# VHH binders against Thioredoxin domain-containing protein 6 (NME9): the designs that were tried, part 35

Target 1, 330 residues: Thioredoxin domain-containing protein 6 (NME9), of Homo sapiens (Human) (q86xw9)
Amino acid sequence: MGSRKKEIALQVNISTQELWEEMLSSKGLTVVDVYQGWCGPCKPVVSLFQKMRIEVGLDLLHFALAEADRLDVLEKYRGKCEPTFLFYAGGELVAVVRGANAPLLQKTILDQLEAEKKVLAEGRERKVIKDEALSDEDECVSHGKNNGEDEDMVSSERTCTLAIIKPDAVAHGKTDEIIMKIQEAGFEILTNEERTMTEAEVRLFYQHKAGEEAFEKLVHHMCSGPSHLLILTRTEGFEDVVTTWRTVMGPRDPNVARREQPESLRAQYGTEMPFNAVHGSRDREDADRELALLFPSLKFSDKDTEAPQGGEAEATAGPTEALCFPEDVD
Key: E = the ipSAE of ESMFold2; O = the ipSAE of OpenDDE; V2 = 0.75 times the mean of E and O plus 0.25 times the DockQ between their complexes.

## First folded at step 24 (VHH; framework vhh_etentamig_d1)

Design W4 (from U3 with H110Y; at its last look DockQ between E and O 0.28; V2 from the best seeds 0.00; counts 0 for: pae E 3.8 > 2)
Fold by OpenDDE, look of step 24:
Structure W4 (fold): chain B 330 residues (1-330), chain A 121 residues (1-121)
Amino acid sequence: as target 1 above (330 residues)
Amino acid sequence: EVQLLESGGGLVQPGGSLRLSCAASGFTFDSYWMSWVRQAPGKGPEWVSSISGSGGKTYYAKSVKGRFTISRDNSKNTLYLQMNSLRAEDTAVYYCAKEDYWSDNYDFDYRGQGTLVTVSS
């Protein structure tokens, strides 16, 4: 009877509030991968955590998974596909790492683990942090008791574009794969809303092509089933988010895409026009328009385009020399 | 530089036929959808027809369906519009237009100078 060594799961799944509280009561440092149900946990960091398990041991280092939608304490972390790692020690938040940055994660784990060892051995005070990305949302909510709709204030500094996973791709079960590729391409998904677009909405969305045969086919398709409406941003690189997204999507015609950009989303998941799997904004102006139309509750901090204060060109009123035309007396 | 040069316009009697041509240059012609649009005097632009890069897909406005045929010769970088059973209402300047490569909205990024078609008795 070979003793099946219970492979101790590297990461503990925290699916209930009770398990969350148990985690908070654990001795040592806990690294929690906070994930969304639609994107799953951060897979690339698992190898790092395995390595660290071997090198540091698990006596004071714990790894956990927590789905944001399942725990009320993680409400503020919902809707974001960016990997978020919360570091807990003594039941308190001591660090936050965003993104699958292995070197940063490793450094943060080691630093926080050393700090925690000193707390446990010497009685040092823990450096408790507030997640700054969440604090700006709470201070605005605390003063206004009014039942105002939680306006998801997307931080003003990030340029965003719209992506739509179209009904054809959704119906074929390609949503998760497309989302993964979007993330692999370096996009952050700020919002992921699944819904069937209404005909009225789609007509407004594509209003400039009203009455065309292709337009009517497109409208019919977009209303045929659920889409995923995504708000994308990019934190890395100098390229415009709209342009980069267009590159990832590829040519609008899937046949052209397969020929010219076979690695593009439309090449891989599109069939024929208008069934080309994904939508993206044409340019920045279009992105803003589309986002405002589909997400009217989202306040994008207008960068003050400080219209250059047009210097009041002092119109020096040159003297209108009144040319006295002489009245000829005849 | 993208260039679109329309030709073949002229005066024709009602019920007559005309063939328009558009010579394209400055881009990979078979990678783009091409369209014909027209503008009658005192009216806004009207979409007439579109054709896919390969020529395998064609679309037509209701007003011209069954009378007009869009085609292309990718070896010659040329777009065509065969117009049959012409009517007075078909009188317009006809423009060749290149559709956008990326946009789902079938937007035009370039158009030619146009060729005048006059249908009159």
Scores: ipSAE 0.683, ipTM 0.884, lowest interface PAE 0.8, mean pLDDT 86
Fold by ESMFold2, look of step 24:
Structure W4 (fold): chain B 330 residues (1-330), chain A 121 residues (1-121)
Amino acid sequence: as target 1 above (330 residues)
Amino acid sequence: EVQLLESGGGLVQPGGSLRLSCAASGFTFDSYWMSWVRQAPGKGPEWVSSISGSGGKTYYAKSVKGRFTISRDNSKNTLYLQMNSLRAEDTAVYYCAKEDYWSDNYDFDYRGQGTLVTVSS
């Protein structure tokens, strides 16, 4: 019975980037003790954390440990002689407390937990901070994320979504057939890029744990051959393009799709998970993220949209006798 | 609407066993993959296991493979998790989840309050 009792019962050890990302997905407030390897976790506050667990309940309050040298995201906290406590809610940093200041920690936990309950219950805006205090004195907190320019923000009066014709459909020779059905369903295809996705791209694109058998089959499949990466939009109608594309695709599981929506793309061209022929984003926010990831050089503003084909030059120079030579295409 | 009700949790010693149940309603149960997801104190949600609509295909997280068995009874709209050789690290609230209908990203939809499993001497 010589096991370490307190780390098993109270605080979760965050030793990998995967666990760090899981912590960011936690519901409620997570308090992270960021410590140096030579000092170990902050023992004086353990009694406080045990008291808080009893007093305020477990549902929305979590505690974690992270060694600053083990995670690259914690690099700016390395070399500190005192513990740093990071407060995360909704994947965002909401408070920082430096040192083993139990009264301040307790107050901060209660304040941030109440604020996060209001965010979850009432949809209030979460007050996110950047820890710029490493250039400032202790207990100085900068509000906001606007320390840099927001150059990647664009506005658009029409929306786009991502569609992927996956390697299984391409290998079965169904690409052109699927593209025709997309067009017949009333979508405009702004871009069609044939690409074999790399394993790095696929792992970054999908949000599954590495090492799970089902996820590894998905990764292998998406890397196994060419996909067609499409940007879809609609110029008419008022339904969301993401929702409309999901309807055309059908249910994610091809066996469900064949039973419930037999005319959908996944019903016609999918076999069994993960081989379901096509991809579409879950919602608007995922569509924006996925488009930015796969097409980082393109702008998706309706007023700033640049057509992938030549513009006025091709239309203006209809007979291009001096600039082009005929090519044989069948 | 979709409703999921977990039960069967409790306090158990290391090496012990528990059987969790999830009563499902509000959707065509046998048409969907179902999963168990757990959340330990201070940790984010962790996928545990998934089972196909027919029950013919099962998948397990590395941390539970060989110890846990997922099953379903489509006539009773009930999902099960048999948990054997329990360890302190299995202490968590366990949720059942319906797979996303549209997205091929494995997002989990939690509808119940979960059932607490505590493994301690």
Scores: ipSAE 0.158, ipTM 0.534, lowest interface PAE 3.8, mean pLDDT 74
ESMFold2 (binder alone), look of step 24: mean pLDDT 82; pTM 0.833

Design W5 (from U3 with T28R; at its last look DockQ between E and O 0.45; V2 from the best seeds 0.00; counts 0 for: pae E 2.3 > 2)
Fold by OpenDDE, look of step 24:
Structure W5 (fold): chain B 330 residues (1-330), chain A 121 residues (1-121)
Amino acid sequence: as target 1 above (330 residues)
Amino acid sequence: EVQLLESGGGLVQPGGSLRLSCAASGFRFDSYWMSWVRQAPGKGPEWVSSISGSGGKTYYAKSVKGRFTISRDNSKNTLYLQMNSLRAEDTAVYYCAKEDYWSDNYDFDHRGQGTLVTVSS
């Protein structure tokens, strides 16, 4: 009877308020990956957490997963595409890291773990934080005039686009290499969902043209196996994320891509149409459409389409002088 | 500016043959898939055929397969459609169309003014 060593899950799934409270009562530092149901937890950081588990041990370091939509305490974190890591110690929030920044996460974990060890050993006070990104709604507290330099928090409205690693690339084992190149190109991957698209979904996705041989081949290919659906963003540069992604992908025809853009993804990993390894949105409108279709729970803050409420030009209805034409009596 | 100029349309009897040409300018012709689409009177547009930039890959609508042949001469920036065994139902305005460079959905970014093909006894 081989003692199946219960592989202690690296991350504890917190799906209930009771489990959340249990986590808060745990001794040491807990790193909670707060994820959206539509994107899932941040997979790229799992290797880091595994490494840290080995190096630091799990006595005072815990990892957890929490779906924002399932826990009321995480209401303010709902709808955000960016991976968010909450650090809890002694039941209090002590740090927040946004984004899948492995070096920053590692540093923050080590710093907070050291701080917590001092709290536990020496009775030092915990540095509790408030998540500043959550505070902007309520406390318009009137604090006074101090002329501090308005660091223009350019709320960089992170524009997103869709990328798909297609079944041909996945089947050839190119997924990891493509992901690496996407990251090297300066994209942040907000989500990575592996699934086989349905025919109905693909037809809707590509706006099916019935009776076209090329289109039917594309539909068939996209349904032939698993794809990776990626949400990409870019934080650096002035270039549009959609346009930049198209440049990285290269021409849709791999033969053209090899000739004209040999460093493009489609040149390197595509074979022939429709087996061109990767998909990207045509333009911003298409990106929004595609993202809404594939990730219907993704609330993109449409802040910018407040079309200026065109001031109701009060059409001053000038008095229609009813010209009484005299009834000639004759 | 992208220009597509169709020619070769006309009146032909059933069973006859016609060759359409499309002169392309304003873009790197051999880098783009090109297509023929047609529109019959009172009907919507119908895709007819497509050809890759190199000419090595071709696609055809079921309605024209075995009768029509798409080809291109990249040295002349010209797209062709050889139409054989023409039928009354092939009567339409035929358009030359440039396919999108990036998109997977085989959308057209430009089309010509078209040339009329009338198949009648």
Scores: ipSAE 0.724, ipTM 0.900, lowest interface PAE 0.7, mean pLDDT 86
Fold by ESMFold2, look of step 24:
Parts: structure tokens; C-alpha cells; sequence
Structure W5 (fold): chain B 330 residues (1-330), chain A 121 residues (1-121)
């Protein structure tokens, strides 16, 4: 088979009450990304939705987008900082997932599809819920829509680390594959932002403490195209998220990673320094600093945040020391 | 325990040569990039050169490129710095440094006690 002749729309945009009511009449399961106009739809989950649509077919699984400000029915979702995914079957709300949590989204899609197939084929009663999570009074109460254990609620949501999918992996089309492996390793992705980092950001981020020549190649690489900036937490267990992510990434040098940890991300997706596919913080202290630098608008718990006040006062190198092209300096 | 022991420093005239050595132990030597860093009297640390675990990639500070050669012998767990055409400005304590295994920040996680190189006359 050759190339596809026409695009097949993944997500239907629901901009009016009439379209909302039409969506509720759809057969099967509909997953609605409820987003704020100022931040847009949740882009990190699009690849998951594409994969699942291909795997389960077009008959019973539908995806939609809805801006909270444009529909009165969504008024209670307005102003939320994280995306909300509403699951509808037979016109009834059957599940809610908050945040860009691909493992939970995938699990919920599969569970609700199985349940809806049984409703349609066997006449079983559909389990309808209401979204009590908006109260935020008791997280366990808000997730009591299922009687079983909720795996995603046993860890601290404020224990997190930074991950970056670097321009080499993005340019090679590996972003979705790496995100899936992150999720399969038991991480929850709280934020995914696509950004082409500026030279100023990269120089502040990768504090210059090793060889200047190697550092300049890293700066050139990180400015060369888009990265995906991720905030990760663990969904299970008590191990530190920084050290767990470090282990999944593998050693900094991809040639060492292939020899010593061949299943690591840097072994699979890195080529040679500085092109090692992913970034992770060295320790908790660096994770806190890097998160504050890249996500200055995020409010961290009851601890003070440190703004980068001195960045503009530093002396700068001349323009001839910045190169944005790949080069082997041997 | 990681150990890095530098040697080979001394007094040399301008235009002369020295070879520095760093004996490494307590870690898998060929898994790490290694560096030389120097500190002149009254100055902050200055990176000099780095070499990959295999020895296949080398980097040099602009101030030493063409005059210094970094190398390693993984069978002896030894890092070297061949210093030619020495200048008074090369006077410093030279440290052998091990780069971090995991971190992209290119930070050193260990360094030795250093060996003094004095270029005078």
C-alpha cells in the first residue's frame, strides 16, 4: 500500500452545544480533552491516542477536544491548570482522568472499552459517575469511582524531577516512543512542553563546569531544534524519582550505555556525545534548580522558590564563540 | 574508593616539554571521560582538556590546542597530558578529574591532589 490519500481526523473539535450533544450520541467510548484556551489541548497524549485508535479500530473509540470557556456545560472545568479528560459512553460520564497521565489514560481507555463492549453486546448496566474530583477535599474520595486499588494515588505528587527529550531524539522522530517507554517504566508525566531552547537558557541550565569544547557542542545541539521538557513523578513505590529516572536513562555516554546498560534510553536512542537523546538531573538539588529555571510559573510547595536574578549581570562571551551547527572538532 | 594520583610536574623553561600522568583506581576507568584542569596562582580553575573513555574523542581549551595532547592507556588505568611548547602562562597546579557518569552538566565528581608545573626563565 502506498501513502494515504486523505487525513483521518483524530480528535473532533467540540465548539458548540449542538456538537457536544452530537458527541454524546456517539456509539462507544468518547475521550474528551477539556482544555483552557490560553494553554491549548494536551499535545503529549496525541501519540497515545493515535496508537490506540489504530489498535482498537474506529468503530467504538472516539476522541474529542473541548475548550472549557466555550461551553457552559464545562463551566466547572474552567481555570484548571492541568488538562482534564472526560470519558463518555452512551451519553453518560463513565470516567475522569486528570493530567497528562498516559499510563492511566491507556488503562482507563482499555477498561472502559471492555466495559462498553459488554454493555452493547450483553446488556450489562453501564457504571455512571460524577466528577467529584473538582472538590479536592479528599483525594481518596474523589477516586472512589472504582472499588479496587488506584495505583496512581499511592505516591506523593510533589516528588518530581525534570526530563528532557533532546533535539536529536525529536529530529529522529523518537519522541512518542520515548514517552511510551517513560510511561511503561512507571512514571507519570505531569507536564510536557515542546520548546526550542535559547542559547541563554541552555547556558544557564547546563552550568559550565567541564570542558569548554564539549560544552559548546552541547549548547549547539540543544539550540538546534525543539526539545520536549517533561516533569516526571513515580506512580508506584518509594524509590526516589531522580535516581529511578537516571537508571532508565543510562550513562551519559551512549557508547558506554550500549556496553553497560543496553536497554537504557541513551543506549537505544543516543548516538555519540553530545547526542544522547535525553536529560535528567544529577540529584534532588539539581532537579529543584532545573525545574525552577525552566518552569518559573509553577508554584512549588511551602518552600521558597529561587528566581534567577543574576543572569543578566554576567559577562558574555563574544558572538564568535557560539556555533549552532554540528561539527566534529577532532 | 576513587583515587586519582597526578605526577610528572616540575620546573621547565619556556618552550620545553613535560608529560603529566594520572594513575586512576577504584572505578571502571574506560567508562568515563577524563579531564585535566589547572589552577594558576591567584586564579580560578581552568579546564584544559578532556578525553572519552575509549580515547577516540578529545577536546582542548583554545589556550592549549596544538601544544598539548591528552591520551590514556586503559590497560594501565592511566591518563596523560603531553605538554609541548610551554609558556609562562601554563604555570599552574594541574589536576586530573573524573567526569560524572550520569549527568549532562559535565561536572567533575572526583579530582586528584594535583601536580605543580612551573614554566620559568
Amino acid sequence: as target 1 above (330 residues)
Amino acid sequence: EVQLLESGGGLVQPGGSLRLSCAASGFRFDSYWMSWVRQAPGKGPEWVSSISGSGGKTYYAKSVKGRFTISRDNSKNTLYLQMNSLRAEDTAVYYCAKEDYWSDNYDFDHRGQGTLVTVSS
Scores: ipSAE 0.450, ipTM 0.789, lowest interface PAE 2.3, mean pLDDT 76
ESMFold2 (binder alone), look of step 24: mean pLDDT 81; pTM 0.822

Design W6 (from U3 with F108Y; at its last look DockQ between E and O 0.28; V2 from the best seeds 0.53)
Fold by ESMFold2, look of step 24:
Structure W6 (fold): chain B 330 residues (1-330), chain A 121 residues (1-121)
Amino acid sequence: as target 1 above (330 residues)
Amino acid sequence: EVQLLESGGGLVQPGGSLRLSCAASGFTFDSYWMSWVRQAPGKGPEWVSSISGSGGKTYYAKSVKGRFTISRDNSKNTLYLQMNSLRAEDTAVYYCAKEDYWSDNYDYDHRGQGTLVTVSS
């Protein structure tokens, strides 16, 4: 039960008014993911929150989940198309962030945590907000720092995605051949980094595992030798880079890929799960999360990037970490 | 649209057996790994078992290995969980889940409404 209890403790589920009031009494900063029942919690931010747990610790930083329909206090957030993140300190609302914007969330967490530490240690006055809880205009707020979600990586306004050539393909000498096929399919490779991923990195990266037995085999595989971490964009066209890469990769299971998409990379170079040759992000939100995790220096200033990527500590997936709420994969 | 409908839950004595079914529609059933997940009262979700699209590979949580058997009938678009030697701690709502087609993370992209299994004397 130990690993499962650790994963559950990351975000506390606030399902009752009693739990909501307990959260308001918490010392320090609490970040609440307010979600709609029909779409579920915001999965792309979980890796950011785990990174923040490692970087900052849990003494003064807490994470919570709240379904807008379950709590009357959240009535004003019902029916919104985007997730809303509420920041509470000393029982008062101090910030609101709309959407799964990992760089903005991280900066807001760090800024509000520093402010709350000064309130607690120095007696400074807390800057409480109330009108932003009812009207979230943060999407139009000027981004004052030079770092963006993808801007430093490409410097071109084009979208990009993560691709990984996995250790099985590298060990079989297929790296150059796969790169050639990526380029022939109309992608530009902005970065190619060879890296042997650590167990801590892999466990943070693959937090959406379906089952313990399969997950441990995946972790062993991804740590078994070097991978090539690629940042891809499209050479031309208006097609989404994540969707296009997904099509070139093929289905996750190489046996399905050979049957249904025989020209795909997973059909040609994968053998059987978990040895499927290449990785690609599920959607744009996962691409943002994965890029932030693996390439943090490209997303933040030096002050914001002092925490290590992945962990020096071993991370493990509990029996429930692979459970996900329904989402469109396409 | 994707639909997953679980059935076969109920009240059973410790040591008893139940067979759960999940009727699937709205997608090419044999192209997907399928899973059973469960959620006990007051606890988080727990993965139980997974099966490949062809049925050729199966995985089980340690807590159920040797007692539960996952299977599928691709001609009927139906997933099954045979649960034997049931214990009180198996009491939970059991969900059928469709695993993601593309993602390396073995994520679920859909789950059903669940069926309640209660193991009590």
Scores: ipSAE 0.519, ipTM 0.816, lowest interface PAE 1.9, mean pLDDT 76
Fold by OpenDDE, look of step 24:
Structure W6 (fold): chain B 330 residues (1-330), chain A 121 residues (1-121)
Amino acid sequence: as target 1 above (330 residues)
Amino acid sequence: EVQLLESGGGLVQPGGSLRLSCAASGFTFDSYWMSWVRQAPGKGPEWVSSISGSGGKTYYAKSVKGRFTISRDNSKNTLYLQMNSLRAEDTAVYYCAKEDYWSDNYDYDHRGQGTLVTVSS
């Protein structure tokens, strides 16, 4: 009877508030991979954590997984596709790492573990942090006692565009693969909403062209089943998010896409018009329009459209010389 | 620079036939959907027909379906519209239009100067 060594799971799954509290009560440092249900946990870092388990040991180092949608304490981390690692020691947040940056994660783990050892051995004070990315959202909410609808203020500094994973791609089970490719392309997914668009929405969305056969087919398709509505941003690079997304999508016609850009999403997942798997905004103006239409509760800080206040050109009223027409006295 | 040059318009009697041509230049012709749109005097623009880059897919307005045929010769960078059984209501300026490469809403990024078709007894 071979004793199946219970392979101790590297990461503990925290699925309940009770397990969260248990984690907070644990001795040492806990690294929590906060993930979204639609994206899953950060797979690339697992090898790092395995290595660290071997090198440092697990007596004071713990790894956990937490789905943001399942825990109220993680509400502020919902909807973000970027891997987020929360570091807890003594029940307090001591560090945050965003992104799958293995060197940074390793450094942060070692630094925080050393700090925690000093706290435990010498009674040093823990350096508790607030997640700055979340703090700006909380200070705005605390003063307004009014029951106003939680307007998700998307931080004003990031240019966003709309992406839609269309019903054809969703029906074929390609959603996760497309999301992965979007992330691999360097986009951050700020929002992922699955819903079936109404005919009214779709007609407004695509600007109603009554009587066009192609348009009616598109409208019918977009209403045929669930879509994923995504808000995309890009943190790296100088390229416009809208233009970059168009490049990743490829030509609207999947047949053209397969010929000219075989690596594009529409080439890989599109079949034929209008079944081209994904949508993207045409330009910045279109992106803003589409986002406002589909996400009316989202306030995008229009800081950049301060049109230069055109200086009031003082129209110097030049003197109207009254041309005295001489009265011809006949 | 994208250029679209329509030709073949003219005066025709009701029931007659006409063939329009559009010479395209300045872009990869077979990579784009092409359309015909028309505008009658005092009316807004009306979509007539569209064709895929390869020519494998065609769409028609209900008003012209069964009478008009859109085609293309990619070797000549030319779009065609064969119009049969012409009616007085078909009187319009006909424009060749290049559809957007990326957009799903079938917007046109370029159009020609148009050619006048007059159907009159």
Scores: ipSAE 0.719, ipTM 0.899, lowest interface PAE 0.7, mean pLDDT 86
ESMFold2 (binder alone), look of step 24: mean pLDDT 81; pTM 0.822

## First folded at step 25 (VHH; framework vhh_etentamig_d1)

Design X1 (from W1 with F108Y; at its last look DockQ between E and O 0.38; V2 from the best seeds 0.62)
Fold by ESMFold2, look of step 25:
Structure X1 (fold): chain B 330 residues (1-330), chain A 121 residues (1-121)
Amino acid sequence: as target 1 above (330 residues)
Amino acid sequence: EVQLLESGGGLVQPGGSLRLSCAASGFTFDSYWMSWVRQAPGKGPEWVSSISGSGGKTYYAKSVKGRFTISRDNSKNTLYLQMNSLRAEDTAVYYCAREDYWSDNYDYDHRGQGTLVTVSS
């Protein structure tokens, strides 16, 4: 019996105790997305997991999905309004991340993978944790003195935004220079994916369009060659990342940017509309939508998931009928 | 503080002309692309035309190209729409809209209250 090309799901669905025990016996690090059935698996982090799997390979990093209501071992994670990510190595719990925080997940994956490599290569003792509820006593139960703050981090999609280095800047050989300026402005680049966007993707990406003629020029530009799709975070989280990125980019029109913000990226690297070098999301809502669109959960494993996934980003509005106005001021 | 005030609408016969104006205040007018958007009774908004901050680039919907002319006078902070060869299908409330300073999406961040254009015998 022959088979087609083997397909390897990004996240293995753990629906039985037998599969749970099999996961615990896996070599290396396993990251488990523990989700509620009514919320579904965490879609915003799937692209991060795809990137990490490609970069690390299949032998030491594994990803899994587990619905909290389906396994008794997950009872203490039931009823939560956000996902919980459990990190297992050698059958033991080694880390927990609460919420869809891609930067924290990436850091934790790298830290735990390095630790597990040392366990396997050097025979070091694995740092095992117990994920216990908060203590009602006056003293911290799990608050350690080593180099780290407590686990109670308020993290969300608000710590990340989308940036795109557009085909005009790439074609002019400015990609590395722009990346250096992004880093010098206080951003960390979590993902850098080179991709030539299709016409269909661009038309879905740029919703709420005002003008058909200008939009067609934008579509042609964005399809004309490779872009770099970036996920940015701030190295310090005092300012909103979306707003800070807009300030570094400068005004949309490069001629305005050169007049009013000559040090901005669009002033330095843009020529004329639509060739303005970089893209940034308008606000947090657009950042969430754009990230979900460009880094979808189903790209890698849509054949191996039997349960329905949660809602997907909707990008069906036409340019003239979907024109949106800001709320009127009276 | 941002204000956009349209004027110049009215009743006109098919084949006639109107000139719409939009007085802008509370912002640096020539830093922004501006648009005209219209909404016919019972229909959603329809983009009509856009113009760059300097006035050097203009765009038109296919339904109005060749008949309408967008322009601006940055010394008077005023946007214009010259509408010629008007048809019944041009009947709508016409809005002056300011395009976003930052966004590639040609999004609007402000619009006026609109001026009614009625093309009817």
Scores: ipSAE 0.624, ipTM 0.858, lowest interface PAE 1.3, mean pLDDT 76
Fold by OpenDDE, look of step 25:
Structure X1 (fold): chain B 330 residues (1-330), chain A 121 residues (1-121)
Amino acid sequence: as target 1 above (330 residues)
Amino acid sequence: EVQLLESGGGLVQPGGSLRLSCAASGFTFDSYWMSWVRQAPGKGPEWVSSISGSGGKTYYAKSVKGRFTISRDNSKNTLYLQMNSLRAEDTAVYYCAREDYWSDNYDYDHRGQGTLVTVSS
């Protein structure tokens, strides 16, 4: 009877409060992928975690999946599709990483693991953190009218753009390489959805040019197999996420890309039009449109364009001087 | 500044031929896809033909396929449209248009002033 080596799952599923408490009681560092049932867990980071499992070992490093909808302790993480990674050591929160940023995750894992080793070996104090992103929602209610200077809290509204890894790149097995390059370029991947786009979606997604040969080829291509739909954001730098993504993609024509921007994604992974490996939004307006179309459930914080309540310009009805045109009699 | 200047339009009889030219300046001509678009009186713009930067790929509207030929001379920064077997329905202002460098949506970022082609007996 061959002892089926129980393939130890890379990530432990935490679906109950009891399993959560068991996780908190575990020795070492636990990285918890907090997800919602409608978004699912962050798939792109699994390869990183597998690599780290091999390199670091699992004695003091644990990976878990936690569905926020099922755990009351994660209630504050509900409603957001952004991948959130909670780092627990000794039952305490020691770090938080938001977004599928593989370099940042790797660094954070290594740093926290080293810290935990020192705690275990030397009795050092753990640096426990509070997730500040969760605290600011509650405190904004109470503080009074003090006249302090309008520090333009440039609410760093994280601007997002759409990226699509197209069926040609997916079919060639380039998805992981492209994702890696996106992350290396400093983007955070907020969402990664693999699906085959429908013809109806593609025709709505692209500017519909019925009867155009090039457009029909594009539609056919985009429906020919699975794509990866990505929401990208950038936390670092002053550069617009849409413009930066366009630069990373390169010229739409792969032949031009190879000539002018050989390091671009389209130069490296594109073949010829329309097989150019990746899509990106043209501008901010296009990004918003595309994101709304493909991800209708994502509440992008509409800037309340509070339409300036048009102050009722009191139409001071200036006296209509009735110009009595004299009825000349004759 | 990007400039596109169309020429070669005129009056031609049905079944006749005409060659349009577009002189491009202010950008790297061979880096861009170029298109011809036409607009007939009282109608919206209609795509006619597109050509890749190198000239290696060409596309045509169904209405002109087999009759029109798009070409380019990158050494002269000039786009051409050879129009054969012209029909009355080909009567339009023909515009030279530069396709967007980045976008997959086949958007035009620049167009010329156009040249009028009239096909009449």
Scores: ipSAE 0.786, ipTM 0.922, lowest interface PAE 0.6, mean pLDDT 86
ESMFold2 (binder alone), look of step 25: mean pLDDT 82; pTM 0.836

